# Ledger of designs, part 15: VHH binders against q9m2c9

Target 1, 358 residues: q9m2c9
Amino acid sequence: MACIVEDPQRAGQSNETQIALISGVPDDISKSCLARVPREYHMAMKCVSRRWRDFVCSDEMCDYRNEFNLAESWIYALCRDISGGVFLHMLNPFSSRRSWKRINDYPYIPMREGMGFAVLGKRLFVLGGCGWLEDATDEIYCYDAAMNTWFDVVPPLSTKRCYFACETLDGKIIAIGGLGLNPNAKRTWDIYDPLTRTCKSCSDVNIVPEMEDSFVMDGRIYIRGGVGGSSTAVYSASSGIWERMDDDMASGWRGPAVVVAGDLYVLDQTFGAKLTMWCKDTRMWIHIGKLSQLVMKQPCRLVSIGNSIFVIGKDCSTVVIDVENVRKNKMNGVMVCSSIPKTWDDDIDVISCKSVAI
Short names: E, the ipSAE of ESMFold2; O, the ipSAE of OpenDDE; V2, 0.75 times the mean of E and O plus 0.25 times the DockQ between their complexes.

## First folded at step 2 (VHH)

Design n2c (framework vhh_7nfr_2; at its last look DockQ between E and O 0.01; V2 from the best seeds 0.00; counts 0 for: pae E 22.3 > 2, placed apart)
Fold by ESMFold2, look of step 2:
Structure n2c (fold): chain B 358 residues (1-358), chain A 122 residues (1-122)
Amino acid sequence: as target 1 above (358 residues)
Amino acid sequence: QVQLQESGGGLVQPGGSLRLSCAASGFTFSNYAMSWVRQAPGEGREWVSSISGSGGSTYYADSVKGRFTIARDNVKNTLYLLMDSLKSDDTAVYYCARSTFDWGDSYAFDIWGQGTQVTVSS
């Protein structure tokens, strides 16, 4: 990865005779078998041998699982506790007893606001941000979800920034706009290329100064910013060109957004909680349904896995909406959804949520 | 497929008038700001004029203010440039371009037409 320090366990391996992964079985067959084990058991596999640990944590295993459609997506929530500490919670949505689990908080991420949160492959990145009395930073922290560890040195952003849009597109992390020491930082974006381990900076005078929200759809990054979300813009990664967002599309973007199978969904909490979907062919927003009568304190974050939308609120209280079933499974306009209980930890705010497929 | 096709160029005397048209297809025309850009022989491209997606805001280079008028018809998906009081230094190939912003005077252009020649001579 261009911005990621190598796994220290792999880097420390000496020139030793190769021990078979499974006694009496060729390694290529063994790898095929190990790669098919459900992700919930990967922690146990790491305890079998050094070779098993190295394979389970490897890009080779992740690539195999993705190629053969074996990858399982788990949800990671970037959270803040009452002391201002930043940490991760993790959810396996496929387990029988769904519950949020707090992830080891080393390294200590300083108390910061306006951070970016992005995923590349098996790794999560926390980018930039600012302290209450401190200006923006260019620091990046990386969590490896296969290793279950934080890496403590990653090449920084080209531009110090906070309150910016941060998305992954075409294998790159793109950090757009925001605030920083340079008053023109709001007009720039950084592109991380993990293949080349490089970061470059681009500029355009028309980028909005503060970013409130973003999503990725059809190879484009959609951004809402300005005072109260009054400005919108669209970035096309294939051309590097900025475009204006469809006015009708923009008018319905009044809450957190998520894309499921190419369709844009938005949660509008103005009067209760209503899920809406953008119909590109008719150029209108349609009402999908009301969320159940649970009162979820803002802010809520959305993430999708398959055909399910996860609505994650305060203390990681979670509602799961299956978009295939929600059209037919309503009572008086209220969607019938499953829920996942809040965590038992101290009062926490959810800053951002992403999924990692391994 | 996304296409822009200019027409209406030609030879005109100094002080004359000309009306350029640009037919757009393959995209929702009203969602995009549109621009005219020109290129004189041996020179770089020069921005001429822009109009917002709704048509509510228009912008002009100083060299053409008061002489050129940009307009659009979102029903016909057509962009226009009315050129009055033409001068010899207006001689150029004129391109229709789809703009990606309609704020301020900075633009990025992602789709271009093939251009139409405007020649101003006696």
Scores: ipSAE 0.000, ipTM 0.103, lowest interface PAE 22.3, mean pLDDT 78
Fold by OpenDDE, look of step 2:
Structure n2c (fold): chain B 358 residues (1-358), chain A 122 residues (1-122)
Amino acid sequence: as target 1 above (358 residues)
Amino acid sequence: QVQLQESGGGLVQPGGSLRLSCAASGFTFSNYAMSWVRQAPGEGREWVSSISGSGGSTYYADSVKGRFTIARDNVKNTLYLLMDSLKSDDTAVYYCARSTFDWGDSYAFDIWGQGTQVTVSS
């Protein structure tokens, strides 16, 4: 039964005198005004009227905010609790009271592991995964950050996947490798296009089935996997092929990675939490420092906003590192950091983190 | 509330000595590496010195090495900077900061004091 998501737009154009968004103001101006309201108030805006709600939740709103550089990046963390339950947490980094908030309306995905987490536009996608009792899945859940709601399953993945690499490139979600796959599908990757709702499956011998980490840099997808993360590959959209990653670069990729303004940072968690940066010019990894375990608890994930790296650890303990001085080659530059303490007493593992700009 | 409060700054002649203190509150002082950072007029902040939580390891910028000594009293929750052989170039606001890194050679801090002015002038 194809749940025909009835396009809510076909509701009857009853000639109801379209009540102006703002009384006495043309709608175009009203929209411009509404688009300038800070993201923290968007929830309240949705309570004003149906028209306001519809606009705030619209792609048009996002377009306005992007056009005027008003979009605000918030951090979303996919988390697992002690029970194995998966839930989404949100952080507004611009708030005076920076605190993580749990998003309660998560479709109860009990005990799933190995899920992909991707962002396209204002939407977050949770893909695949496996449960203790369940093999790999092809399910995709979508959370709309503007609507603050979960949507049921978009067309599934072409292949059931768990513990796979998941990235976004050119408006598409790329699911790479994974466990629980048909033996013949271990070296496959899927391209999911949300616009066309199509999924294309491809194969490449250079894809490692067991994925540990991935990142996108300069239009290329980098993946790390294999036993102990010993295998790396790079995908170029221009060539359509996966190639071996540079050995020098690969040698320092020993933990979660994040790209900040074109520069690659890695948190090596092998012996503590060492932040390193890849220098493209020298082709060397630069040691930035070892984060104290007092301010963050492993395992950690990384996300970047602007020139800041958010190191998010257990219980959503967060360290924010401004790397602007590092980039300016100021060897003795002071990095400004801030800490966001854990808000919960619960044992929470952070699975993945992404930022969404609205 | 986590707080750092510097004291001991002042005017000193070149070649003189000064002792800065930083009182810490609101956190387990002994667990954290602590640092001194200074900012000269018109310049950016410069790392000066760091000390491990236990006090067993100390680190210094090249500009102050051999002249400055960082110390801590974990019972008193106090960080110290002994500054000897002061130079005009040492004139700055000195900040006490809590380090976010384990190693003193890292320049990241999450908690700052208000700073204390050190002026070295003839």
Scores: ipSAE 0.407, ipTM 0.728, lowest interface PAE 1.5, mean pLDDT 86
ESMFold2 (binder alone), look of step 2: mean pLDDT 85; pTM 0.864

## First folded at step 3 (VHH)

Design a1 (framework vhh_7nfr_2)
Fold by ESMFold2-Fast, scan of step 3:
Structure a1 (fold): chain B 358 residues (1-358), chain A 122 residues (1-122)
Amino acid sequence: as target 1 above (358 residues)
Amino acid sequence: QVQLQESGGGLVQPGGSLRLSCAASGFTFSNYAMSWVRQAPGEGREWVSSISGSGGSTYYADSVKGRFTIARDNVKNTLYLLMDSLKSDDTAVYYCARSTYEWGDVYAFDIWGQGTQVTVSS
């Protein structure tokens, strides 16, 4: 494709006349063609012209890619370095040369403990947290994975909080509980909807103050927290009611959790590292396999893509586990499909991980 | 050349009112969402309010909701911020900004004005 050197907004009277995306090709056909380009080349496409950049960053591009079943889930890790800086690492799991890459963008995010990390569509959100020199914050930072850019400003949370549960459900970010100088924060949750400009706080006495882990399954948010992680609760989004968690299910929640195709998996880090699955039919935990804690540096984070679980260690060392057979027949073991090495150049720690599909 | 020029800032007592204006030139004003962003001394940038290109949708930060009103005149290429019931915490430099992307309250800005100082004190 020819590079479009002219900037229409700067080129005088012709500025108001739009040029074709691809010379001699109707725009609808051009868009269909551009949408089929693998995600790894999208950054290069944004350098061709403003019209290509605008299309690549648009919801229309995402709609085409979803329609053609072309969307690729990439993994984003929220990390901190030895200087206390906070930044994103990215992994393209579809590349044959799998490696973690640092996102070198300009905004400085203060080092905070207990930050929330959430995904809405093509955007990543970093919410709240606290520091040694500051109390809990309500600040939100947003990264757009299609634009490869941090947003300049994002409206804050209604309540300052850290060490809270942070999940996406029904197109909204839900921040539950946590710690802050306001005692009421411990028993509240915020529903943040950037599309409709709604941010509302609710309260319930069943919310535990400090959250350790959470996950979404079957339209419900499961949370674990309190002293030693012994307190659990379930929020039903459809009813708006807090429910009691199944005691047998709760007893097996002894490490990071991830949901794969509607089934709950937990990496039980008690007495080593064991992957377990909750069988809804029998109400029992099934032992899947053991991972070496010498190779996987704890604490680990889990991300699911398709039928695979990515186990990401503290240093970004990653193991990929295929659970397709377990999911289908609930009796077969799992296969370790691959490993991805840690990055030695940076002394980094992984805080949280999410996948973003584009 | 794309330009944004703010005016209307000044010193006002708590409980007072101010109207800020932003004159836009060098682009088709009605095609862009516009925003007001403020920066208090020693703090980062804080989003205040946004308005869609048509003026049909407006959004406000919780700290200013019910006190501030954003408006635009697409014929005159001018953005406004009417500030009522001003508090000492509203003291900041107020910037007019052009949004290149809008998704509810989440914005990316490519053009900024020079800013206008608003001081709320006795």
Scores: ipSAE 0.000, ipTM 0.284, lowest interface PAE 14.9, mean pLDDT 78

Design a10 (framework vhh_7nfr_2)
Fold by ESMFold2-Fast, scan of step 3:
Structure a10 (fold): chain B 358 residues (1-358), chain A 122 residues (1-122)
Amino acid sequence: as target 1 above (358 residues)
Amino acid sequence: QVQLQESGGGLVQPGGSLRLSCAASGFTFSNYAMSWVRQAPGEGREWVSSISGSGGSTYYADSVKGRFTIARDNVKNTLYLLMDSLKSDDTAVYYCARSTYSWGDSYAFDIWGQGTQVTVSS
């Protein structure tokens, strides 16, 4: 069944097409001007008029900003407080005030383990998960970062899953394996398209059962799971097949992974915290540097923006590593880092982190 | 003041029919898409149906398609849900909601009614 793409905010405003965005200025020029305003002012722009709000929140504005390289990547951390409340923290890394800020729009999200966290364009998705006595769910929650609003209703996954791999590839969310009421879920993957509300279910006996980690690199999804994280698999989008991961590459995957400018970085948390990089030419892991355990509360999450890796601790304390500068200076054992302090909320735990470009 | 008030709920036997109504006040009704959302005992909120501001487009959850019909009267500022062939699984509190934003089949609402109870049982 075809999904319906309709904007209810615009559906009821038939005469809006005759109202100028800026008096005396053609709409195409007005839109170009509005789209060039830095993201930090977009909230203020939403207060000018309903038509400005609609444009600022639109896919049209986001597409324009992406096409003309105006988009700014901000970091969103899915957090839990001590009472089990789920919420988002947001960081603008380009602000003079580089500080984590709590988003006040709270969804009704049950606290679950093994949830997926994914980004499609300007939208953040929280998928699946399970409780101690609650079986896996197919529920999805979606936050629109341009609208600054959670959707109240989101189509579910076709398969109930927890502890699964969750990645974005080719404009779709791919949910791989995990546990669920259907025992076959651990050998299946679903391609979820939120626009068409369709899931294309596939299966392969080579898929690892329980997922611990995953990443996307060069059009492929890499997954790690099983006992002690020893089982790996690679999905190739171009060929549509599952294959085995390089054993040497897999041996160095001992913590959270992130891809920066086509290169794989892993924060090895086995004994302390060490940043390593996979060298494709030599097929060897290269030691980049060490992080202080006194500053970083584990488990850490990694997000890349440009040539920087943001290492986000359990309490939202953040270390920023410019990996290009570290490589150029070749100061083995010394990483040139900056820091962003934790929030004033002492009772939070970071669940997952993603960047959203607007 | 912006308000939504549901009515028409009640007890009905399996295979029966009910008509739910939602009276809207305090805003230009025809400017907004409207939705019905239900919540069964012990479950989360589930979207049932939506209708565009003009009434020209209607949308249904797979579980109710072919059995439920959404309609609106923009002169009377009233939203309707015509429920046929009711099943025990349709037992829920039904809420009328004003849609502020949609994307695909995802909806964000800013105004909710208080709900009306529908019970399908012998």
Scores: ipSAE 0.341, ipTM 0.688, lowest interface PAE 2.7, mean pLDDT 81

Design a11 (framework vhh_7nfr_2)
Fold by ESMFold2-Fast, scan of step 3:
Structure a11 (fold): chain B 358 residues (1-358), chain A 122 residues (1-122)
Amino acid sequence: as target 1 above (358 residues)
Amino acid sequence: QVQLQESGGGLVQPGGSLRLSCAASGFTFSNYAMSWVRQAPGEGREWVSSISGSGGSTYYADSVKGRFTIARDNVKNTLYLLMDSLKSDDTAVYYCARSEYEWGDSYAFDIWGQGTQVTVSS
């Protein structure tokens, strides 16, 4: 089948099987109170009772926190060690004691290159990839940040892929292009929706086989790939078509990209490390500041939270750059930085980073 | 002590039928969604079907829709999988699992049974 799409599968009303969260207190009041507790205490709340654990881990908890504008974005780094394991490090950027912490629950994920890393709600997804003795895979692994647990089984992608673009848009994971033994995979894309099923679209000549980087901005997916990162393409959700990227914009895309408040920032790692921003009005790249190459372990990964860009080095050493003053023109040409130290284990490599809001 | 015990597996001809059962103990069965997950020889685990605590909602993998039916008896604390029109591709060890949470067609499982072997061959 080329494409199969069904109505979302959801649990019916579960309230008829629930017991009261707090004896003598209505559930709506209890849930409202629990939802207002800062995320750092959620693990302690799970230890109070099974009923509290169930609520804290539920979509309902996340819905309340989003409604009350209480959601906190924490950073998750997918790491690989020399012993052949993959694992997560987590950083709470709102903690006074900012430090990377290893997640103790380890998935059975083979070491693979070219994996996709995506976020949907409170869940982290690791998709696809290939190995030295293994062609591309369609396997998906899922980590639930509210439960702090990896799922034992997740339905696979419809197409085996590695070195593909992997982004979230409109509540779905979109996997574009990549390598595999299926020649049709080179110029195809899959939409993975955990509430429905994977749907594979037709081939498009604007999709390049090998992807190096991608980002989402203004409802569009920007991708870069091919020999030396020379090929770019843009998918427009509003028009449903693939189009060419602005040549001037593409010329400055020489490293990891991140979007902050609708503006594109790129860490150009070609000769040291310099942060640049794309100015839509002038169609020019603006130099924001330079980071010391002696401090940064390249390749770096970028994650944005609020008005800050987190530059995460290969060893998890992190530089936090506040771009609010630059954007608001309060401190023209001055970049405000702070640092977060690396982990004690120097034999790790960061392969991808994402933020998860709970 | 929470426990899940599967039964009803065996050897069956293509096109045949089997009924798997899972006896649950040590928890309030009706308060939990339950699932069936299978593992074919040399392959990873594959989710097959889930049912809500009340039995009001059921979900199926595409490979088994129209052929398998999940059911539960909350009085007997038993989960069932009614398998019809069995194919050689259905050969696997079938596990009963307690579901903590549902996210579309993905599930988090906290308790697993020991599994029951289903072999479909001529």
Scores: ipSAE 0.000, ipTM 0.164, lowest interface PAE 18.6, mean pLDDT 76

Design a12 (framework vhh_7nfr_2)
Fold by ESMFold2-Fast, scan of step 3:
Structure a12 (fold): chain B 358 residues (1-358), chain A 122 residues (1-122)
Amino acid sequence: as target 1 above (358 residues)
Amino acid sequence: QVQLQESGGGLVQPGGSLRLSCAASGFTFSNYAMSWVRQAPGEGREWVSSISGSGGSTYYADSVKGRFTIARDNVKNTLYLLMDSLKSDDTAVYYCARSYYEWGDSYAFDIWGQGTQVTVSS
């Protein structure tokens, strides 16, 4: 049961800093009640008192919600407008009125190509990239989704990179290969630990391909290079060793990839858009169904929440596929479960998409 | 132009052997699973065997396990079916097909060859 209570006012006096979170209730019980309130009401809760705001924005509330399986995954899309401005769009998939909302906030991220986009806990990270006259950068930008605030200072990567693989594994951000002023960037990777705010650099004799796409599955980072480079590579975090990707698995990786409940899904965009799944048991790609090119503007990005794949088009028009429901309705050929319209701004491009649980 | 062209069919005695070939053109052969599908006179199409794009995995219908071997040569863009201990029930037109796996543990096919006739008769 969630409890939302305003502290009683005393006639002619208010002392916010000395009052209980909820009048007549111990703070530990009050915090348990506040932590159970659905995420859509968290902004309103921040307006009740400074003590409520501090708790709602705290790691304590985030940790509690994660521990008790109360956290809600919302989708954040990093977008670019026609002027080259960079901003976030946000989608609450659990809302009865599912619509994209623009987040206009500071700091302004410089217009860069080949940036990495990663999520750790309640925070979004934008890493690296290159500009027209600026070679690769080591800059990191961090947005806190619970505070709705960009951090002023974030320590940089150890190596300047653009067009690199950027994945989260074991509570750390791993930036692999890419281009930079250092020609050995192709053979290096950085492990960024946000808890210690340190970056560890690693290297290997093997050339890491220039990144086009990547995903994490079964404690491994899978990467695919661009056209004309080394095609695929697998990094095993547990062994620290680079492995060869299964050739049959690699042959089906022809578009954006997402992992849902331990299974790999790929949106094959070579002729139209078709969703495929890698079957580990049979070692074959399974065709799920097709999406109309007229409905989805390519290139598309994929985000998974629970058993659902969100296919996000270039303009933020979104198709939601419940893969469990599709399996049940396979005889009817039904793949699309619902849709969410594009944003009101027609002149935007989606750069990357991630889910953030709070 | 995407094409699959079978060859190697013919008349063979029961207990004999035959090697079918399928030449592929117009697509990156090594990126696709390939299958053999047969159709006996007056019957529907029956899946016989499949091979993964790399050749690392092979699958067979229960009726042909231990008698047939599917293989591929990705340098020559050619699929093979080696048929041993042929039976009269193996008489059919054999089709080469580009294959993929669908929900429900069944193969689907998007490109078909013209077929090659295999007749097992005494």
Scores: ipSAE 0.005, ipTM 0.448, lowest interface PAE 10.2, mean pLDDT 79

Design a13 (framework vhh_7nfr_2)
Fold by ESMFold2-Fast, scan of step 3:
Structure a13 (fold): chain B 358 residues (1-358), chain A 122 residues (1-122)
Amino acid sequence: as target 1 above (358 residues)
Amino acid sequence: QVQLQESGGGLVQPGGSLRLSCAASGFTFSNYAMSWVRQAPGEGREWVSSISGSGGSTYYADSVKGRFTIARDNVKNTLYLLMDSLKSDDTAVYYCARSDYEWGDSYAFDIWGQGTQVTVSS
């Protein structure tokens, strides 16, 4: 049985205030019950009635699930096919049928280089970037994972940027540095709040223009950029202070980074693919394991969910590494707990990956 | 209104060829992967072929590989299935379907056409 993902009814139908969500049950109790249903069944719930669909897609349901720690993180991969078509693949890591699935709503996003990707709540944001015939842009596009719909262009960044650091911290998107025609763009950062649709611009002379990588750990944004990726900086958004990164820690940052339960992991791609962890106690990088380049196509993206690292290759082939043994018993190391085959789309390249909680 | 309308079915002799069409309306056709699914008399539905929104990727069931070709025209909002070397086992009602997820998931198809009958018989 197929689920209804689009409404074939006439546009402009009003909300019906007198129809109960569940016959004979008060709406408050009904909403509590519906909000506790696992995310995998939300598509089926959207098929029950228009009121159920509206509630499942609402901020009210997402806020409830977050408040009661019911939210599930799923992985979204922004992909491109050989014809230049841009689309999303989605992975439910908690499903017994763990496979990449195509999202049927294609974005009207031009293919750009150096785009930023960020997640706030149920929404994925694509920011900035540049093209062969276009200098840096300030455009922002938004995908709502509960509605499975791309929004029209949202209010832009205050500064046109490409190849910049883009992270979420304290409920806001922070875009740092990057390239553009504005001479001050290289040394600025924007704090974007999509809820209020406001954007603040700040500046610091020590910001590296071109960013290669970034991550958030312990309330700070770590950035790496410049020639050969040798320049690092740490930004504390809460205090507005730029800090120095530990030199030993910076020396091991040689590939994509991910934070799992407060610990930093890096996939060192200088000679194949080697997963390493920063040990805060000893101030040393620990070798976790090596991944075969024959089964993992570079460049790889890292996403963490719970105690697992998802290593996503450029074709969406995925290796899932459980790091719980490293955290609880470092002597046993890390074990590859499973693999997920590439999507059935043979012609794809992964542009970026993020997890979205609903 | 979202709608899929199949055409081109009919009676054909074994070894013959047939071209099915599916006219799509009410949605941005190029944004969706499209599929052909068939149902033979007294049997369940069988997935036949899928094509990506751009047309860059095509997939076929083992039973039809090398004989069938799926194609689309995004300007005309039309999906095609070109069927060569038809066999009696290809006799079925052929449905055009809009794909939501990979085939094999219970949510794979969200919109279906009415179907078009293909009969392979002498």
Scores: ipSAE 0.000, ipTM 0.131, lowest interface PAE 18.3, mean pLDDT 76

Design a14 (framework vhh_7nfr_2)
Fold by ESMFold2-Fast, scan of step 3:
Structure a14 (fold): chain B 358 residues (1-358), chain A 122 residues (1-122)
Amino acid sequence: as target 1 above (358 residues)
Amino acid sequence: QVQLQESGGGLVQPGGSLRLSCAASGFTFSNYAMSWVRQAPGEGREWVSSISGSGGSTYYADSVKGRFTIARDNVKNTLYLLMDSLKSDDTAVYYCARSVYEWGDSYAFDIWGQGTQVTVSS
């Protein structure tokens, strides 16, 4: 079952350009055919030839699939075990028998508190963090979901950070606030571009040192932090400035947040677990439904795919909520749910979850 | 068995020179790009330099450009790093590695040597 990469060479040799991807078929047509193959078969395609492997793993294929709405979002959960190991679990939500699968743990990622987790295209990033005997770090770990491998060397953050906000906007990772040895880090934000190894730092009094949560909506980064999550701020990419968050909107932000089709959903984890939605039209929070604490182990993480919210519990037990009807009809208290069981691995905790489209 | 073995490390004074070697075995050396990666005490891994399988293309980190030269001998299956004008900041364990994948300034390797210590001090 396992697919082994037959030739790990870099692309770009002159001899490679002389060999057709598919005999008797022009390369442009061959590429369009290969790009239309469902993601579940991409591992098998990488075993056909080095040219097929290089194309399947390329940004060219990823960009083509995104442009023509062929990309499939799969869920990746960053987990830790009791031994201090950090690793990824992966879920294909399009599989008829949905199940979590563990990904290789090489390289060994140290267990740190307050790590950031971000996605750029087909790549997952684990950034920063601190330990009991270790101050904040600038280390970054990167996993390529198309190549199915970790990078061994990744340029670091310009500033050592832990307990910071970490979001992707306009093809860049934005790391905001947090703690570190340099006191100036608390009110700074870095724009990290992994392609050019560049990091730009700014500062703003609206940045909260103690970050709890963040989300991206309509080209803006929303952050929450401080004592009891009482402080909020909004970064506007179009203006390049920090703004105050709507007080009514902020008052309902009482748990993990996710954006589905341009609408904000929050899982209120006070007094159980209750899904709510911010209604832009009425400027009020709408109750969607309640999840049983017997089924969902807190703290939960949220990931959206299409019109569905995946609520991932501490042990990877997952509940799928379809919110298409809520969006169209503004109905509350109605949920269509399915479930995915926890992994068979004992003593694991989910740190963060993201979707990766390939 | 596929393996890489470094040699040539040691103690050198600032401004001095050192030549590192890496002996490769168990694979067709000329088919693979090779790299040097270093790790300073208490720091993460830093990519230093890469060379294509044929030796026709070489790449360097900004911190070592003009001071270091990467070279290979495909007949002897050996990778080299010639280090000139050494600075205290060059103090690290130097690893040779077989290159598999690159994206921007991020690199993935499938085979690593044991490493050789380079100390630059007065």
Scores: ipSAE 0.355, ipTM 0.724, lowest interface PAE 2.9, mean pLDDT 81

